VH-VL binders against q9umr5. Designs and how they scored, part 7

Target 1, 268 residues: q9umr5
Amino acid sequence: SYKPVIVVHGLFDSSYSFRHLLEYINETHPGTVVTVLDLFDGRESLRPLWEQVQGFREAVVPIMAKAPQGVHLICYSQGGLVCRALLSVMDDHNVDSFISLSSPQMGQYGDTDYLKWLFPTSMRSNLYRICYSPWGQEFSICNYWHDPHHDDLYLNASSFLALINGERDHPNATVWRKNFLRVGHLVLIGGPDDGVITPWQSSFFGFYDANETVLEMEEQLVYLRDSFGLKTLLARGAIVRCPMAGISHTAWHSNRTLYETCIEPWLS

## First folded at step 5 (VH-VL)

Design r9
Fold by OpenDDE, second read of step 6:
Structure r9 (fold): chain C 268 residues (1-268), chain A 121 residues (1-121), chain B 112 residues (1-112)
Amino acid sequence: as target 1 above (268 residues)
Amino acid sequence: QVQLVQSGAEVKKPGSSVKVSCKASGGTFSDYAISWVRQAPGQGLEYLGYIIPIFGTANYNEKFKGRVTITADKSTSTAYMELSSLRSEDTAVYYCARVDYGDYEGAFDIWGQGTMVTVSS
Amino acid sequence: DVVMTQSPLSLPVTLGQPASISCRSSQSLVYSDGNTYLNWFQQRPGQSPRRLIYKVSNRDSGVPDRFSGSGSGTDFTLKISRVEAEDVGVYYCMQGTHWPYTFGQGTKLEIK
């Protein structure tokens, strides 16, 4: 039998978005118990990410308990950050494959059409004024806003990403690293034509430097310092990178080729 | 000069709902957060919640246990505060206030004139 | 929630004399960005609150220089160097660092 699959949706999303993914899983892995968690849907996805982590934790614990052989996580967009945090705070999770589906794992600094409707009168360069204030950090999108031009504010004011990345010291850093390292495989999926995740390399833990030059995962301080276990995971062959071009952000969960190439191999 | 103009006084029965409006003029509505604060007669100030209009969602004081709904209409530069399941204790002047999250972060720089809401049987 | 405690709650003052209001928070108001989001408001009788001071010590435009704010961490003070008749009202401190944001009880300033 196949291990259960738990799906976590992204920003302004719901379980309905994953209807095609469910179909693909059913076709290729019949009998798989797939649970798309229907929490923090729509605008509720703007709730603080730690609140979401707690909610999703409550939902996944029973599922994991019933699956002693392990489970697979498919976490889309913002959900990928939720899942990473979830795995960091859970000392008893049994996740075999953590599939990060076009997630801003290293943060977001984008001004795309997808986000412009949220910020019609603001440029991305000015969002730090909102996001790194107490007012802004009460919203999920600000929890992983990563302004490369205001790194000091990011490191100090980010109440979520900077912490799960171990970029800011905190008393749980060692434990969170240990917990996250329990994953069997970290499958990173994304692509250059995403149009939302900015830079798209964020899905692979790449990100801008102060000059907005994109650096790869291996050049990031979080990797070099192994602050949350990326270097360790890579060393043991547990990180899989699956880039794919020609896929827009809202199509990652619905593209059959993507599924067969990047997702299906890890659902056994 | 930026101004916040609130809707008129309301008299409500217990168990009903009230919706107060706050219209901004003279500035860019979407660039600021709108907070709601109330003050019972002869009492202090109590924070209800706030909205960042461009985000389209609000943050609430959990003390109100979901009775408060704050919304914003960017097209009319108007914020709304709806309080449901009204109680006599909800009798208060309700204020909207603008929050500049730039240099004036965490501060209320402009206030509405207040809206008296009376809850009585 | 962060509790803001003002002292005194009633402040009778003679015209021309100085006044001082204390505000203490139950925890540090220093935000991770290094700012301290402590505000002071004045509410004259029958009026809406008016911000006087933001971030501990910054006066809003139009606020007389006889008003000053100071403090750090958990202890803050609003001072009026020479009280005038127009200063009658209730003064509130407010913290904007920790959600939910909270106000002090208010200090009622009256002329003796």
Scores: ipSAE 0.495, ipTM 0.784, lowest interface PAE 1.5, mean pLDDT 93

Design v6
Fold by OpenDDE, look of step 7:
Structure v6 (fold): chain C 268 residues (1-268), chain A 122 residues (1-122), chain B 111 residues (1-111)
Amino acid sequence: as target 1 above (268 residues)
Amino acid sequence: QVQLVQSGAEVKKPGASVKVSCKVSGYTLTSLSIHWVRQAPGKGLEWMGGFDPRDGETVYAQRFQGRVTMTEDTSTDTAYMELSSLRSEDTAVYYCATGPYEILTGWYFDLWGQGTMVTVSS
Amino acid sequence: QSVLTQPPSVSGAPGQRVTISCTGSSSNIGAGYYVHWYQQLPGTAPKLLIYANSNRPSGVPDRFSGSKSGTSASLAITGLQAEDEADYYCQSYDSSLSGWVFGGGTKLTVL
């Protein structure tokens, strides 16, 4: 039998968004119990990510309890950050594969059409004024806004990303790291043609420096300091990087080739 | 798997109201957003309205404001479209439709009902 | 008087390439909103043909392709087949109307 799969959606998604993924899983791994969590759908996905983490936690706990052999997580876009935080706060999770599907794991900083939809009158260069305000942090997108030109504001005002990254000191950093390290495999999926995640390397824990030069995961302070366990995971061979070109952001969960190459191998 | 099944054809007099139903199967209505599109005989597609997840409410096309009401019964997984003050120009096939929503792409409709013919005649 | 303008009809012989244009404005396609395409066979409900400018849903042959540039979008059909005879509609969002809009439709005749 196959381990249950739990799917966490992205911004403004619903379970219907993953109908193709469910089809693929059913075809290749028949009998798999797949649960797409219909929580924080639509506009509700704009709620603070910590609130979402709590909600999703309540939903996954009973699923995990019924699956003593473990479960797999497939977390898409914003959902990937929710899942990472979830695994950080849960000291008893039993996640075998954590599949981060085109998630802004190191944050978002870009002038994309996506951003324009959310902030039609704002540019990325000015979004820090909104996102790093108290009311801005009440929106999920601001919880992982990572302005490389305003690092002080990010470190001090980010109520989510800076904390789960261990970039800002907090009393739970050690425990969260320990919890996250319980994961069997961290599967990172993304690609250069995504068009939304900016930079796209964020899906692989790469990100801009102060000059907007993209640095790789191994060059990030969070890795070098092993603040939440990336260095440790890499050392034990637990990190899988699966980049793929030619896939737009909205197609990561619906592309058959991507599924077979990057997702399916980790559902066994 | 997923299907939208609409109610049967309707014949109405001018000034009357019509209420078309759209029953969802394979998914719960709460996981879908139903939109309505009509097509007059020999004419093109016209969006009437549907749920906007950004606003968390149903949005109607301007030309139908005040005359159309879209509702949902989650207990029966059925969506409804009611059009009042019918006129001959409202004679059309009415479709319920749904699809995925992405903030980038917005709505596109990959699932359609079979259509409901509404005829308005004296 | 559709917000998105399509030619009312196009025709082609089997095996040929045809294109259907969808012309918008600065309040829809020109504003960066994505374009979707639908195929409607006679007596049937529309079927999604292209989404997000250029993506094909499962089951749609690769001889169908979509593109977008400026205020216009285009649907291209290569290797035209008799079964392609249908009406085709583009769809996008219009910010001035705060709603989704369809093109006027194009009737494709296979000669």
Scores: ipSAE 0.312, ipTM 0.741, lowest interface PAE 2.4, mean pLDDT 93

Design w6
Fold by OpenDDE, look of step 7:
Order: C-alpha cells, then structure tokens, then sequence
Structure w6 (fold): chain C 268 residues (1-268), chain A 123 residues (1-123), chain B 106 residues (1-106)
C-alpha cells in the first residue's frame, strides 16, 4: 500500500484548491489516503506562522501515529514554510518525502497582490518598516519577509524565518536541525514563471544579496554553515530540485505535467 | 535518568577566579542548550545566559559580559562557568539548567536543574 | 527585557487553603510562561510550562492559567510540602523571572 499523503495549503487558500491534485494521486496511486488539512483557510492564513505550526502539528500527529511506515507531505506556497517548521519542532515525525511546492523557503521580497491587499500603500522597499515591527510580525506574510537591504532588521526582528533558518542563534537550533534531518527526501519545486515568489529561486533556497543578485542555495550562509541541515541533506543525496517553466503560482497544484514530473515519483 | 551535577562550593578572595562545572547525564548533551542562573543570598533567580552545546556559541545576558565565560567539554558532557576578577557581589548560588521543549521558537523552560554551586567571595 | 511582576511577594496560608499567585508581564508574551517551585537550599523545580501544562509528576492541585500579560498559579488545596517560594518565568524573549512569591505557614 502507498504511504498516506498530507497536504498543507498556502496563503488565502483552502482544501478545495487541491481537488485536481487529489484526482491525480487517486489515478496514479489508487488507495492512497490523502488528507488535505482544512486549517487556517482564507484570511485565517494570515495568522502568525508559529500559531499555524501548532495547529497543523495537532492535526498531523494522529495521522503519523496511524502510519508507522511513514507519510508524505505536500506543502504549497506559504504552507511549505509551515511544514519545514513543523518538521523542525517534531522530534518524532516520520516524513519520508517533504515536497515543497513553490514555497518561499528563503523568504519573500517582492510586490504581490497579497501584499497589496494587506498593505495597499506600501512598496516592497518600504515594507521593512511594517513587517519588522511587533504588530507586523503578527501577520504570516511578514514572518517570512526577507529584505536584503535591511539584513540587520531581518535578523533581529524576524520571528519565524530567521529562526527556522538558524540565521539568528537560539536555544533550539541544534535539536531543530536534528529533527529536520529525519526527513527522507526534500523535494523542492518552483519555477521562473511563478509570478509571486520573489525571487522564484527562493523555492530552492536561493535569494538576493545586498545588490539584489540572486545567489544559489550553495552560496547561502545557511547552507555553508549547515544551520538547519541543508548541506547535510545535499551531501547524502536527499535534496531533489525540480524546476519547471510555464507554470503560474496558482497552477502548481493543478498542472498534470508538473505532478507527473515532480510530485508523483516521490509518492511511492 | 536525566540529571545535572555541579561542582562543590567555592570560597574565593576578591580578584580571584572560579570555575564551576556542570556534568550532564541521561541524555545527549549536545542536543540541548545549557543555561546559567544566578541567585544571590535571599534574592530571586537571574538568567545569566546560555551556551549552544553543539557549536559552543555562548549568549550572555546584559550585565554578564566580560568577566563571565561559558565553555564546554563535550567529551565528558560538561558545561563550565568561569568568573574572573571576583567581587563581593558575585557571592551567590549558581545553577546550570537545561533547555527543554520542542515547540517554543525562542526559549524553552528549564528542566532539569543542577543542585547549585555556592560561590562565596570574601576578603 | 520583559519584566515580570509577581503578587503578592509574601503569602501566609494554612493547609487546605486555596492559593493564587499572579504574574504580570510588561508586554504580551503569548503562552510562553513557566512556573517553578523552590524550597530552601534546593534548586528550582519546574511545575508548569506553556502557561497551563502541568509537568509530569506534579500534583494535580497545581494549575496554571492566563495569556497575554496576566498569568496565575493556583494551588487548589495547600499541602504541608507546598510551603516554598514560587517563580514565574517568561520565555517569549530572553528569559526573565518574576521576583518570587514566598508561601509561608499562617
């Protein structure tokens, strides 16, 4: 039998968005128990990410307990960060494949419709004034806002991304790294035509330097220092990178070709 | 059983140095950060800082920089607190305490605690 | 730093009494609060973490509640072994302790 699949949605999303994915999984892997977690839907996805992590943890623990052979995680967009944090705080998770589906794993620094909705009068160049404030950090979007021009503010004020990345030292950094390294495979999916994740390489742990030049995962300090285990995972062949062009952000979970190429191989 | 055992009481003169040890057992030493807490006679608890037991990186609380040094010997699962240029006001019981918990994003509660080490500074 | 103010500093009670200790934070700390018990000449002992979760092995007469800036430790029926000093601790930022509450025999 196939391992159960747990799906975590993205910002302003719901379980309904994954109806096509469910169909694909059912067709290619009949009998697979797929659970799309219906938590923090719609506007509730703006809640602080640590709050979301706690909620999703409570939901996945029973599922994992009933699946001693392991489970797969498919986590879309903002959900990918939630899942990474989840795997970092759980010392007893049994995740085989963690599929990060177009997630801003190294953060976000771009003007999007989501940002404009929440902060209609702010540009990305000014958003640090809001996102790195105490009240700004009460919104999920700001929890992974990564301003390359205000690195000091990011490192000191980010209450989520800087911590799970181990960029700001904290008492749990060692154990979180250990926990995350329990994953069998980290499957990173994204592409240049996403239109939301900025830069799109963030889905592969690439990101801007101070000159807004995109550096790859292997050039990032978090990799070089192996702060949360990326270097270790890569060394043991546990990281899979699956870039695909021609896919917009809202289509990653509905594209059949993407599913067959980047998702299906890891659901066995 | 998880436990922390500290070195014995110390009597020092002003200007001297002291090194307190905290030996851990019953768990993987390098998986959990170690805290140091000071308690002056008849006073409350004061967090001094913590040390990453994996990397050896210390973080000192405000007021505990300079004369206070956290260190490790991972081969024997031991954390150390060294205080130099001792002053009378350094007279206190010093505790080591392990971080505990899975979920807290920043700091976890302390469990267990060492039995404490009394350091008395007197001329 | 986040300051924690405990009240009262001293409390006289009898065996069987219901005792309540308050811990107020200078700013919101969500649920990142712990309570410790300390007896003379002994190390602090963890009683409650995450504001309301009872540590394993701690008697059920101890309970914690609260959120934001106000938290309480309650002993439903004080026992002879409960006379001690109690400390709250916040873990939302760099750890800080309350000033302590000494529970004495009336």
Amino acid sequence: as target 1 above (268 residues)
Amino acid sequence: QVQLVQSGSELKKPGASVKVSCKASGYTFTDYAMNWVRQAPGQGLEWMGWINTDTGNPTYAQGFTGRFVFSLDTSVSTAYLQISSLKAEDTAVYYCARHYGRFSPLYNWFDPWGQGTLVTVSS
Amino acid sequence: DIQLTQSPSFLSASVGDRVTITCRASQGIRSYLAWYQQKPGKAPKLLIYDASTLQSGVPSRFSGSGSGTEFTLTISSLQPEDFATYYCQQLDSYPTFGGGTKVEIK
Scores: ipSAE 0.054, ipTM 0.623, lowest interface PAE 2.4, mean pLDDT 92

Design w8
Fold by OpenDDE, look of step 7:
Structure w8 (fold): chain C 268 residues (1-268), chain A 122 residues (1-122), chain B 106 residues (1-106)
Amino acid sequence: as target 1 above (268 residues)
Amino acid sequence: QVQLVQSGSELKKPGASVKVSCKASGYTFTDYAMNWVRQAPGQGLEWMGWINTDTGNPTYAQGFTGRFVFSLDTSVSTAYLQISSLKAEDTAVYYCARNFKLSGPWYYFDYWGQGTLVTVSS
Amino acid sequence: DIQLTQSPSFLSASVGDRVTITCRASQGIRSYLAWYQQKPGKAPKLLIYDASTLQSGVPSRFSGSGSGTEFTLTISSLQPEDFATYYCQQLDSYPTFGGGTKVEIK
């Protein structure tokens, strides 16, 4: 039998968005138990990410307990960060494949429709003033806002991304790294035509330097320092990078070709 | 520290107009929305509307259209409330209050002005 | 519009008492509920937001709970400075306030 699949949605999303994905999984892997977690939907997805992590943890623990052979995680957009944090705080998770589906794994620094909706008069260049305040950190979007021009503020004020990345020292960094390394495979999916994740390479742990030049994962300090285990995972062949062009942000979970190429191989 | 300082008390006759000011300091004025709240004597709090501190676009709550005008002078980080054709029923303390700048005033008011009493009597 | 009903409107209590104020919404507002304290002649002060998050600088004796349509503000041990009027505010849509609860000294 196939391992159960747990799906975590993204910002302003719900389980309904994954109806096609469920269909694809059922078709190609009949009998697979797929659970799309209906937590923090819609506006509630703006809640602090640590709050979301706790909620999702409570939901996945029973599922994992019933699946001693392991489970697969498919985590979309903001959900990918939630899942990474989840795997970092859980010392007993049994995740085989962690599929990060167009997630801002290295943070977000771009003007998007979501940002415009929340902050119609704000641009990415000045959002640091809000996001790196105590008030800003009450919003999920700000929890992974990564301003390359204000690195000091990011490192000191980010209450989520800087911590799970191990960029800011904290007492649990070693344990979180150990926990995250329990994953069998880290499947990173994204692409240049996403239109939301900025830069799109963030889905592959790439990001801007101070000159807004995109550096790859291997050039990032978190990799070089192996702060949360990326270097270790890569060394043991546990990281899979699956870039795909021609896919907009809201289509990653509904594109058949993407599913067959980047998702399905890791559900076996 | 964040401060909202409002203009002093006003005594007006019916039919007159009044303009209350709210000067912000200790933060970037355009990073937060500004709201106006009315409180009649011995009564509760009533949200009047809000103004986008960046665009200057005001939104008025029901019951506060027509005679009430929100405006800004961003050069001095000040919001204004103007009430025209004053009525006795307009007698109240008027507060300015900031909240997180977003697409609407649906976040909590973390800082308030000290209030401005407007008394309308013949 | 969403209506908020506070109960009781008036509450007499003594220093050291446990005080509970209720706020009911006419429809579900999830956790988008804030609590304010107002003393005579002063502006309201934010105490709690998102139903249960304590504002910075607010004493730990204040707590909030609830979701959906039923919310409570609790003062575990009433202090002399806590005699005031308390208001709930919903933020699910354009903000509206409850009618207030005046906490008076017994």
Scores: ipSAE 0.000, ipTM 0.478, lowest interface PAE 14.4, mean pLDDT 93

Design x5
Fold by OpenDDE, second read of step 6:
Structure x5 (fold): chain C 268 residues (1-268), chain A 123 residues (1-123), chain B 106 residues (1-106)
Amino acid sequence: as target 1 above (268 residues)
Amino acid sequence: QVQLVQSGAEVKKPGESLKVSCKASGYTFTSHYMHWVRQAPGQGLEWMGIINPSGDSTSYAQKFQGRVTMTRDTSTSTVYMELSSLRSEDTAVYYCARVGIPFSSYDFWGDYWGQGTLVTVSS
Amino acid sequence: SYVLTQPSSVSVAPGQTATISCGGHNIGDKSVHWYQQRPGQSPVLVIYYDSNRPSGIPERFSGSNSGNTATLTISGTQAMDEADYYCQVWDSRTYVFGGGTKLTVL
């Protein structure tokens, strides 16, 4: 039998968005138990990410317990960060494949659609003033806002991304790294035509330097220092990068070609 | 269209309380913080406080601590501001103002304002 | 407490550029918002986050913020722009307004 699949949605999302994905999985892997978690849907997805992590943890623990052979995670957009954090804090997870579906894994810095929804005008240059405060960090988007021009503020104020990245020292960094390294495979999916994740390379742990030049994963300090295990995972062949062009952000979970190429191979 | 409609003008005596209402429409009421600001005749704007979308959290300016109470009713999409122990110095136009960004209480300010409520405190 | 300083009044001829300053210690590190208030009317947001215009605000309104001074600029000033203008920031859980500037269009 196929391992159970757990799906975690993104910002302003719900289980309904994954109806096509469920169809694809059912067709190609009949009998697979797929659970799309309807937690923190819609506006509730704006809640602090640590709160979300706790909620999702409570939901996945029973599922994992019933699947001793392991489970697969498909985590979309903001959900990819939730899942990474989840795998970092859980010392007993049994995740085989962690599929990060167009997630801002290295953060967000851009005026994207969901930012435009919240900020009708370009706010990229000013959002650090809001996000890097105790009040701002009560907002999920701010939890992974990564302003390359205000790195000190990011490192000091980010209550989520900087911590799970191990960019700021904390007592649990070693343990979280160990926990995250329990994953069988890390499947990173994204593409240049996403239109939301900025830069799109963030889905592959690429990101801006101080001059807004996009650097690859291997050039990032978190990789070089192996702060949460990326270097180790890459070394043992556990990281899969699956870029695909021609896919908009809201279509990653509904594109059949994407599913067959980037998702399906890792559900066995 | 976003609209904030406030209650009408009031005349009060020293020692009494005022309660101004602000009825919101044209947007998701439970998504935005609401500010209260007042303006004495011929004077500038003065921040009084803020209330969160659910109404379970407030922050008041130190000057009004102990005298001001902000509440909101989701069922009627109305925010209230009550000021007790009124003084002549409390004579002002009182405004409600919606925070422009949903679920944010940081340095965002009012993108929409009520028409104002004149409260006159005189013996 | 944080203090914002504005000139009490500014005068310009029609068609000229009006500049209203808002001074504050390291105000460039803060987000400054500007409000227009015509006589007998409610305040109207004209600039938020230093330089952004809300929908419906004419392009002749612009803002900047650096160092210790934020600036509201009104190009091609019109008679309808005659109003009081207030700058505003957030500081230590308090929202602070400037004293306001009366703009007169001569």
Scores: ipSAE 0.006, ipTM 0.499, lowest interface PAE 9.7, mean pLDDT 92

## First folded at step 7 (VH-VL)

Design r59
Fold by OpenDDE, look of step 10:
Structure r59 (fold): chain C 268 residues (1-268), chain A 122 residues (1-122), chain B 112 residues (1-112)
Amino acid sequence: as target 1 above (268 residues)
Amino acid sequence: QVQLVQSGAEVKKPGSSVKVSCKASGGTFSSYAISWVRQAPGQGLEYLGYIIPIFGTANYNEKFKGRVTITADKSTSTAYMELSSLRSEDTAVYYCARVDYDEFGSYGMDVWGQGTMVTVSS
Amino acid sequence: DVVMTQSPLSLPVTLGQPASISCRSSQSLVYSDGNTYLNWFQQRPGQSPRRLIYKVSDRDSGVPDRFSGSGSGTDFTLKISRVEAEDVGVYYCMQGTHWPYTFGQGTKLEIK
């Protein structure tokens, strides 16, 4: 039988968004038990990410317990960060494939049309003022806001991304790295036409430098220092990068070609 | 200079709801967070919650068991605080306050509204 | 929740004399960025609260230099070097480090 699949949604999202994905999985892997977690939907997705991690942890623990052979995670957008943190804090998870579906794994610094209502162009450059404060860090968006022009503030004020990345020292860094490395495969999915994740390379742990030049995963300090295990995972062939063009952010979970190419191979 | 002007005093029956407004002027509303604090007669200050208008969702003090709803209208630079299921203990002056953000991380409530007295009585 | 404890709760002072108010938090107010988000507010009779001090020791514009804030971690102090008649009111400390943000009980400053 196929390993169970757990799906975690993104910002302002719900389980309903994954109806096509469920159909695809059912067709190609009949009998697969797929659970789309219906937690922190809609506006509740703005809750602090650590709170979300705790909630999702409570939901996945029973599922994992019933699946001694292991499970697969499909985590979309903001959900990808939740899942990475989840795998970092769980010392007994049994995740075979962690599929990060267009997630801002290295953070967000964008003001695309899709996000203009939330991040007006005039505000992108100033959002650091709000986000890198106690007030701002109570919102999920700020938990992974990564302003390349204010890296010092990011490193010191980010209460989530900087920690799970091991960019700021903390007592759990070693343990979290160990836990995360329990994953069988890390499947990174994203693309240049996403329109939301900014830069889109963030889905592959690429990100801006101080001049807003996008650097690849291998050029990032978190990789070079192997702060949470990326270098180790790559070395053992556990990282899969699946870029795809022509897919908008809201279509990653509903594109058949994407599913067959980037998701399906890792559900066996 | 930024100013916060609140709506007028309210007298409400127990079980009803009250909605207080806070209009900001003299600044960029989207750059602020708006906090709500109340003060019962002769008592101290209690933090209800706050909103960052551009995010559209507020952060609430769980003490109020979901009775408080804070919203913001960016088009009018106005924040709102609604308190439902009113009880006598909710009688207080309700304040809005701006959470200031600057280049140096000057965070705090530097500008306050004039306060809105809400009286809950049978 | 973080408990903020002020002392004294009542502070009678002679005009021209100094005043000191203590504020203690139940846990450290140092945030991850190294800042300590401790504020002091003044509330004169019949008025809205007014912020005097932010981040422990920074004075707001227009606040007389006779007001000063100090402290670190869990212990903080507001001092008034020379109390004036206009200083009558209730003073509150507030922490903005840990949600939910909380206030001290308030210290009522009166003239003897």
Scores: ipSAE 0.864, ipTM 0.940, lowest interface PAE 0.6, mean pLDDT 94
Fold by ESMFold2, look of step 7:
Structure r59 (fold): chain C 268 residues (1-268), chain A 122 residues (1-122), chain B 112 residues (1-112)
Amino acid sequence: as target 1 above (268 residues)
Amino acid sequence: QVQLVQSGAEVKKPGSSVKVSCKASGGTFSSYAISWVRQAPGQGLEYLGYIIPIFGTANYNEKFKGRVTITADKSTSTAYMELSSLRSEDTAVYYCARVDYDEFGSYGMDVWGQGTMVTVSS
Amino acid sequence: DVVMTQSPLSLPVTLGQPASISCRSSQSLVYSDGNTYLNWFQQRPGQSPRRLIYKVSDRDSGVPDRFSGSGSGTDFTLKISRVEAEDVGVYYCMQGTHWPYTFGQGTKLEIK
């Protein structure tokens, strides 16, 4: 019998977006209980990420309680950051596979198609001005905005990403690392043709240095210092990297080849 | 120079709604926060909420949740505040204000509109 | 909500004398970036509020040197070194660190 699967959506998203993913799971793993959480839909996905984490935590607790053998998470885009924070704040989670589906795990620094609709001129060089303030941190996009040219502001003002990455000292760092390390596998999915996640390597914990050169996960200070457990997970053999070219951001959860290659093997 | 120009005074009946506009000129609109603050006769200042127009959604004071809606139109550089289910205690001057920032972050309300008197009477 | 308490609420002052207005917050106003988002506003009779001071002590453009702000944490002060007739009005402190942002109840400065 298959472990239950919990699906967490991204920015400006809803549970309907996952209808094809649900179909694939039902066809390949019949009898799997799949719950697509319908919290913070549409514009509500702009609410502070910590508020979203609390709401999703309340929704997953009864599902996990009914499945003592474990559950799987499939977390798309912004939802992958919500899920990573869940794994840190829940000392009683029983997640086996955390499947991060094209998520900006090390942050975002780019003018994306949907950000361009909101930002008619290239805004990435200026967004730090509002995002690294109390006013901006009340919105989810600013919670994971990561401007490589204003790293001091990021480190001091980020209320979410700098904390869950362990880039800033805080009282919960040791406990959050311990909780995150209880995951069975971390499955990282993304690719160069995504078109939204910038750099796309953020989905694999890569990110820009100050010169906009992409450093891979193993070159990041958060990995080298093992600040939230990436080095430990990699040494344990618990990190799976599944890159796939040719998939745009809105197509990750509706591509059958991607599902069969990168997702299905981890839905035990 | 930045200016915020608000719509004119309004007299409303209890139970109706009012929508106040705030047009920005001379400066950047999309990336600043636009705040709404009210002042009842003989009373102090009270924060209703704010919008950062580039995000297209607002942050509301819980005291007014469910009755206030704050929006922005980037193409006309205009912010709006709508208050529904009006009561006599909603009689106040309603101000819009821009939140300033520098290269190290946002701070303070540096530019204020002229205010819009809303009177709720039977 | 962070409660902002001003004292005094009414401040009659002789022209040319100093004035001091206290503002206390129910919790620290230091944000995670190290800044303290405490502002002072002046509202002259019949006018919109005007920002005088931001980030505790930074004077806004065109604000006379006789206005100064000080304080830290939870305790803040606005000082006017020599009160002039044009200073008549109500003065408000406001915190911008903790949502929802809140104002003090106001201090009415009057010439006696």
Scores: ipSAE 0.507, ipTM 0.784, lowest interface PAE 2.4, mean pLDDT 89

